VHH binders against c4kar8. Designs and how they scored, part 25

Target 1, 263 residues: c4kar8
Amino acid sequence: MAELSTPSPASPAPLDGGRGDELEKFTLRGARQILQLLQDLITHRGLITAHTGGGHSFMTAVLKVDEERGRVVLDPSPDPQANRRALAAPRLTCVTQLDGIRIQFPLVGLGEGQDKGRPALFAPLPAEMLRLQRREFYRLQVPLAHELSCLLKAEDLARKPVEVSARVIDIGAGGVAVVVPTGAAEFVIGGTLPACRLALPDGEPIELDLEVRNLNRQTQRNGTEQLRVGLRFAALPRAADTRIQRYIFKTERALNAKARGGL

## First folded at step 17 (VHH)

Design kd5
Fold by ESMFold2, look of step 17:
Structure kd5 (fold): chain B 263 residues (1-263), chain A 125 residues (1-125)
Amino acid sequence: as target 1 above (263 residues)
Amino acid sequence: EVQLVESGGGLVQPGGSLRLSCAASGFTFSYYAMAWYRQAPGKGRELVATITSGGSTSYADSVKGRFTISRDNAKNTLYLQMNSLRPEDTAVYYCARVEVWYHDRSGSTYEFDYWGQGTLVTVSS
């Protein structure tokens, strides 16, 4: 059953906008910090994925930053259609990494023209840049064979306490996503589930408080209906954080070794 | 060493025509957008016309339909054909190289890095 879930290398896809308040502490808004980070991207020739919406993106790079005029100059795509999508988009979401740090920033007001005779894209400096350590954005897709579960202390439709054993489908530093049978409990976005228990493969279950962030109904290929519940860690003990990070690290190493033929 | 040399100015009657030329050297002419701008006596600078490296043109409202900008990349020469001249067209006309241009939703931006000494056009009866 080891081949049901093989994680891919981390994708530069934009982070979910519904996590904006969770990410605020990693958001840079100082003009000098933004200029220095953009200059670092120029110096390291960082390759940027620019997302235009609708699942479309193109590869670009920051060619220069003009502090006096408050603008950034980007490499245009060789594909004219990608450039047209970028110019039509209300915003361009740029994602890249620098020394293992994920960087994400919006550009609005994109223009097309030339800089010293060379085709280029132009935009005002971004008003903000997100800078995250890998642990702050990475979500491990949990292998089915691990049978990771979380015991949820929830309520049924009659508002009576019920315990629901939920399978964990992904896990990161800030939370988990789980699946439960439809109707097993009543979940409310923003609601808190205190004293839940997260079972990791090695060791005793972790007791933690969870906050419901999203709900999605799904139908499995066998016809079974389930509810996907996105949960944020509301009160994560420090020791629990360490165990979660070690689980993620160990699991990713094992999956990478399998993908690389045991290298 | 970038050099732009204008010629073709002079005295002309209202309704007349002139053709301005600008000889460019010291850079790869075909890579750059080029422009004509003018400065009337005692007045500020006015952008008259632009032409991109690919041949796309734009004009000030005051000259549209009367002036034509063109370029000959083989001769490294920029032209401005001025027809139906009016007294208000009296100015020194400058050839300029566009360092940066771009168009966004708020409009067009043109920034020049080199220009010539200018050629005087006087429209007087």
Scores: ipSAE 0.607, ipTM 0.833, lowest interface PAE 0.9, mean pLDDT 87
Fold by OpenDDE, look of step 19:
Structure kd5 (fold): chain B 263 residues (1-263), chain A 125 residues (1-125)
Amino acid sequence: as target 1 above (263 residues)
Amino acid sequence: EVQLVESGGGLVQPGGSLRLSCAASGFTFSYYAMAWYRQAPGKGRELVATITSGGSTSYADSVKGRFTISRDNAKNTLYLQMNSLRPEDTAVYYCARVEVWYHDRSGSTYEFDYWGQGTLVTVSS
């Protein structure tokens, strides 16, 4: 009985930096965003494939983030040779997934040591993290004529509460994408925006909690920079869900009718 | 509760030798790197020597070749053998537990979370 060695799931290869321009919109460089994402990896105990180059990799995890000292602590490999390769590498490329989203980040300046009596690898915080969100849900592109808006309750850079009126550009069963002026608020991926208000054409605004899932900077044709914020519905009441679904359905039907040469 | 208790300090003549001990309790001693610090009168604390859980040692340049840090994990005890003592070695010597250490291309970093009360070493003719 030949034990079918289940092919070890091919460690996702690092995305080659050659598509630099296309990946920029998915690259996080904000310190707070990076810290939050790393914390999320800790919380979810996400396994990370660390690539050391030359086709070599090992499995690790983020154990700790030290914001004060600007360092990340990783779980060392049980293979001493893998750890040696990691320490010798000029760059460690870490690849993981969180909630179906591919995350990739470089670590440089790796060191070995111990944290509270446990062997660990240490590195400075990454300067950037790539987060590739796959849209799991169909999203309706909101017609410009509908002027859907969402009042976001967020914080500014000083952590002062601010309200930002955002235009909704797409909507689905799982959430909305909105555009806000750059600098209007500080958004953190994984952060919750409580008691936001989604304005639909059919009635009173819907109060809901939103989770920040994606952040993309966009340059408009006029040269103005905007921030596209992907937001997930954190806890959508059934009545609100029904209204959103009805709106999507009605709008899709209207768009399809128009596309078919209907009025 | 983590406790570190230093002993072995005293008066010694220049060129003499002294052995300091640090009794550790309240944690798994064998898992932690340990260090000796000293504080001379009117001066700041300085790192004297470190020893990892694996037994790797490092020394301040001022004591290199004269001092030896060692550990007995079975006894939960850290030692500092001090030879060829000089007046400038006069200080209160502290045992410290290393909470975090790491080594990278730039060097070694040590962070400490517990210290003993110290033991006085006086080197005088």
Scores: ipSAE 0.761, ipTM 0.899, lowest interface PAE 0.5, mean pLDDT 90

Design ne2
Fold by OpenDDE, look of step 19:
Structure ne2 (fold): chain B 263 residues (1-263), chain A 124 residues (1-124)
Amino acid sequence: as target 1 above (263 residues)
Amino acid sequence: DVQLVESGGGLVQAGGSLRLSCAASGFTFSSYAMYWGRQAPGKGREWVSGITPSGGSTAYASSVKGRFTISRDNAKNTLYLQMNNLKPEDTALYYCAREWPSFDEYLEEYFQHWGQGTQVTVSS
C-alpha cells in the first residue's frame, strides 16, 4: 500500500520577480479577443467597478462596442461628481468578473456624450485586457439573497471602539470585500481589524482577524456613496477556511446551474 | 489642486533619527487616511506606514515597525514620520500620499496625489 505522499502545497513562488511574466500570460492584446470579451460583458450585463484614482470608484457597465469608431460606450454614474472625476482621470481602471474570472482593463481618453439620446461615456477600445484565470484570484460575487455580513471591530471618527455590520459583496479564499456606510468607521490600508466575525449561512459566525488591503469610496448606481473595504484574512483557522471554501463552491455551482436554466 | 510637500529628509548616520513632514493642501486633510511610502534606488515604491483620518489607528510595514512612528496634526494639515534607529536599508526617497494602490497585486490604479518626496540617506 504505497502511501501516496500528498504533494506539499508548493509554497507560492515569491511574487516579486515573476509577476510580470505571469501577468503577461493572462493579458489579452488581440483586437478580436478584446472585442469578444467586451461583447461578453455586454451580453452578461456585467457590472464594472470603474476606478478613477484617488480612492474613488463608481459602478458602470459596457453598453455598446462601436467597432466602426473603435470605441466602448459606458453607462455614466448617476453622480455628476463621479463622472467629472472619471473624465478628469488620465486613466480609468475597470474591474469586473465574468464566469468567476476577474477581468481588468484600462480605459484612456474618456469623453462624455450621448448614445441614442442618453448620456454616455466614451473611450477608445482598450489596448489590453487582463483575464485572471487563477483560482487564487477568484472572487465570488455574493448573491443578494445570501446576505453575508461581516462584523468589523474598528474605531469611529471619535476614536471610540465601534462594531460595524458590513455587507459582504465578494468573497474569495484570501479575503472579502465589504461595504460600509461612509463615516461609520475609520480604516487605513495596512491596518488590522482583530476578532471580526464573518457570518456564513451554514452556521455560527467565523471569528477572524482582517487586514485592510483596499479602500474605495464608491458611488452606487442609485447615487449612494459607500466605502468599499477590501479585507484579507490575516489569520484563518483551517476549519474556517474549509467552511469558506465550501460556501464558495456551493454558491458557485448554484449560480451556474441557475444560469444554465436549471433553476 | 491637491498638493503634498514633503520635507525633513537628509543625511544621517546609522542609528540616527529623522523627522519627516508632509504639508497637505487642496483637500480636506482630516477626512483622509494618509500614508508614507518610499522608493529606494532601483526599487519600486513600497508602503511604509498609514494613519486613519483621526489618527486613532496606525499601520506599519514590518521593516519599520518599532522604529518609525506616523502621526498627524489635522489642525496644521500636516503628516509626520518620526524615524528612529535608522539603517542603511532605509535610504530612499520618502513620499507622502493621500491614497495608496491596492495591495492586490494585479489591480493597477492610477493615483494622482503623490508628493515630490524627500530624500533620506543613511550612511553606514
Scores: ipSAE 0.745, ipTM 0.918, lowest interface PAE 0.5, mean pLDDT 87
Fold by ESMFold2, look of step 17:
Structure ne2 (fold): chain B 263 residues (1-263), chain A 124 residues (1-124)
Amino acid sequence: as target 1 above (263 residues)
Amino acid sequence: DVQLVESGGGLVQAGGSLRLSCAASGFTFSSYAMYWGRQAPGKGREWVSGITPSGGSTAYASSVKGRFTISRDNAKNTLYLQMNNLKPEDTALYYCAREWPSFDEYLEEYFQHWGQGTQVTVSS
């Protein structure tokens, strides 16, 4: 085979690339297990982040599993660019959460077509799925009604200081994920945002330093592109940590009680 | 077609300095955050430094902070890394990249655009 000398090297191996035996205990490879997990995602109407590479992702969902053809059916984006990136990607890395467990799986060979006369995306069933049941991966999905926000102190495209009020979409023990309008500010993975303010419903905002860990141009379900920024808490005082954990605990209990009608 | 070409590597004694360059073409350079990474023999890829599209903000790995300086010249489509007070543990293949995947070790993102690299070897 010919050596490629182009600057865009081939995509890496699937889920078990540099992970070794540590991840094997979290990896599902059985066809029945995979089908059941995909059905669970359909039943729970799980929102899935599909990473298409190059710092882009879009929100999707598994609509159905076609067992006879060995395919999954995904909801396409209203944004044609997001669909084009997905179809051009050598693989999609799909990430979601089910019952507090992080679910991750690759899709290879994505194609477009129609399902019941409606546009849809199709891919072969994944050969493996990762169920990462570790406390460090838990992220509470923040209810919209809470209007949880984080004031980011950043710079705009002209290097001028700006304050961006970013909506918090999820929160865990170690950080938050936020969304901001594309172009509102510049970020870089590894960058530090000092003196940001996390607004929780109970009490004064928490002042904290944040580190950019993830940065994706994410196409939302309505087709709007926003910048999703994954932020780690740096130098978190015990009092702030306690308030964050209390918020997560109380909100989780309230959401579980509402969803179950009260046990 | 996106192309990133590194230069400026070489053999240098500990305590010395090198300046790396990365020539970019095939995309609007000023619209992207840019990164330097390195890979030591037998090790995985290590994030070294990043810079915002305008150049207004920079970030560094703790192992190089205060010794390395990232910069960019958007008019020349060129990214730079000034490396001072080099140590033997800085020995690696250095490459520039138009993106950096999540720092989440378990999230396997498609790492799409990086250069072939330039070797830096620091003798003790």
Scores: ipSAE 0.690, ipTM 0.894, lowest interface PAE 1.0, mean pLDDT 85

Design ne3
Fold by OpenDDE, look of step 19:
Structure ne3 (fold): chain B 263 residues (1-263), chain A 124 residues (1-124)
Amino acid sequence: as target 1 above (263 residues)
Amino acid sequence: DVQLVESGGGLVQAGGSLRLSCAASGFTFSSYAMYWGRQAPGKGREWVSGITSSGGSTAYASSVKGRFTISRDNAKNTLYLQMNNLKPEDTALYYCAREWPSFDEYLAEYFQHWGQGTQVTVSS
């Protein structure tokens, strides 16, 4: 009776060696650490951007960690199409932030079902979670009350110049993420948007060049689809950098104070 | 099913030119930005160029800027890459893609829709 050695699941191909080494120090692989971090996400009601590939994503949250079954429960999208994409995807890349630290983790083997009579997505617990404790990766989630905007100079589908006022959803030292209505303008990854204007609360808009770094069609919890555009500051004057940093710092302090019950 | 079929690769001497084509099917080609990438032997995938759905805006890697030109014919569902002044370092498998992973260093998204590629070899 020859014991058919079940082929060991192929170890995911090592991420490219040099950058991989730097990320290893930020990678959690301990079961307890992973569980704790997931629980922290639940406790803080952290919104998660789930990337399904193909430039698509949806907003979700960890609803529950089922340790007994070794699975995580996610909030499904209100968009059935987004859920279908998620289920069809070989891998879901989840991105979120906790206390200003970017967290990223993969989920594989997604399934759908019900949790306590409500529709839910299920996945095995992630084997690893990336917790980027680097300042350069920090992105401040912009409070809705601040209404930061970025005037994007782009082209529409007719190749006509258009100016699109985009809401800034997060900001860091290296760039911003904005949301634009679908169809408002055309973007291409790697493209440059010249002479854009970032509006900060503390003064006149900052004129800057922006580079498109990522594009995601995002379905929000309300069922609306928007285009999320990740933009890098292509050339940022020192004075502008200082203003941005000041804004981030001030806002973070305010948010932390509020979280502590001080405001 | 989304299909992308690259062609036009071959052997060329340094300083020569090639024009690559990518025939797209299985989706509304005119609704998507399109991209060229390449993979040299023993190296990772490299972004080369991108073009908006309308063709109004283009982007290029610094390594190919001024030498390569991306274009598209939406009526023919075809993406092109004109490559001029080719260099040995341009030797790679070239492929077209409907999606490109984020340049975010931490978002390792897999390509879902890319072609099989066309080999470009530039001899010294």
Scores: ipSAE 0.764, ipTM 0.917, lowest interface PAE 0.5, mean pLDDT 87
Fold by ESMFold2, look of step 19:
Structure ne3 (fold): chain B 263 residues (1-263), chain A 124 residues (1-124)
Amino acid sequence: as target 1 above (263 residues)
Amino acid sequence: DVQLVESGGGLVQAGGSLRLSCAASGFTFSSYAMYWGRQAPGKGREWVSGITSSGGSTAYASSVKGRFTISRDNAKNTLYLQMNNLKPEDTALYYCAREWPSFDEYLAEYFQHWGQGTQVTVSS
């Protein structure tokens, strides 16, 4: 009989969660590697989604690394409830992206305090970080100026059909992530949203069916709460797939050219 | 102080029916989408079904669609799973959850709010 070890609901588990062999090739464990990656996040001013459990998250950033004290300093949320959730959580699961590579790391032992007279959150340096460098993980971060939207056909709290124009925050070959105000519509992981419309800059919106793959209540940097919805494309017509891939390629090329050109 | 308590499991012959219940407390039940999952011997945790906070929309794994019906009673803080035409393959520990990890990401690798489960055993 194969034993299945599940952690107690009250006790946090290690980062690998029983997926250790699969994740090992992506795992950084060296202190120097971890410090360098955290410093890179600071330098690029990367926004971090910090998951506090229960489907809640908030946006934060690494403000500094205190190498001498072995700790990392995070930007607290303007929303006091988000900060209370973070401090009460057994662990904070931080997710971000650096140069198209997904970064994930846990923080345990989060505390509050002051940094140069300003409120801050503190935690020991993580013992490991995931650096998920694989093609199927790639998601283009949509530039704000593009103002991409996806019209979702969903239901409101009264079970009535509603159309919600959701801002697209990232896009990949297989789907999009969007942000909607909390309460604008109801979603469930595994649910299907038929006949949604994805608006790309070129041409008519693409009509497509979407499947909900993840849901996160995100507290934004300004303290407002929004729902991040991860959506997978159902079987995509060839023309729609081509338009999406073209958008990704052109946008990625433009972003790379800007980075190489200096300014 | 979130508590989720499953009940209604048992031994049933193939083709039979069971109705599972999940009593919720310690949070505002009507504000959350809810899920049923299961864990068969020697297998990992499997998503079975989900329902929106109002109960207006539902979703099912392909293996149970047409046989299982998820529902909720927000006045009683209770989630249900009606299981019809049960098959030996449905044998598992069934649990309810207030959250489900992303299907496509490494986020929330462990549930923080799921019950201890109720055993369903389907004999052939």
Scores: ipSAE 0.507, ipTM 0.844, lowest interface PAE 2.1, mean pLDDT 83

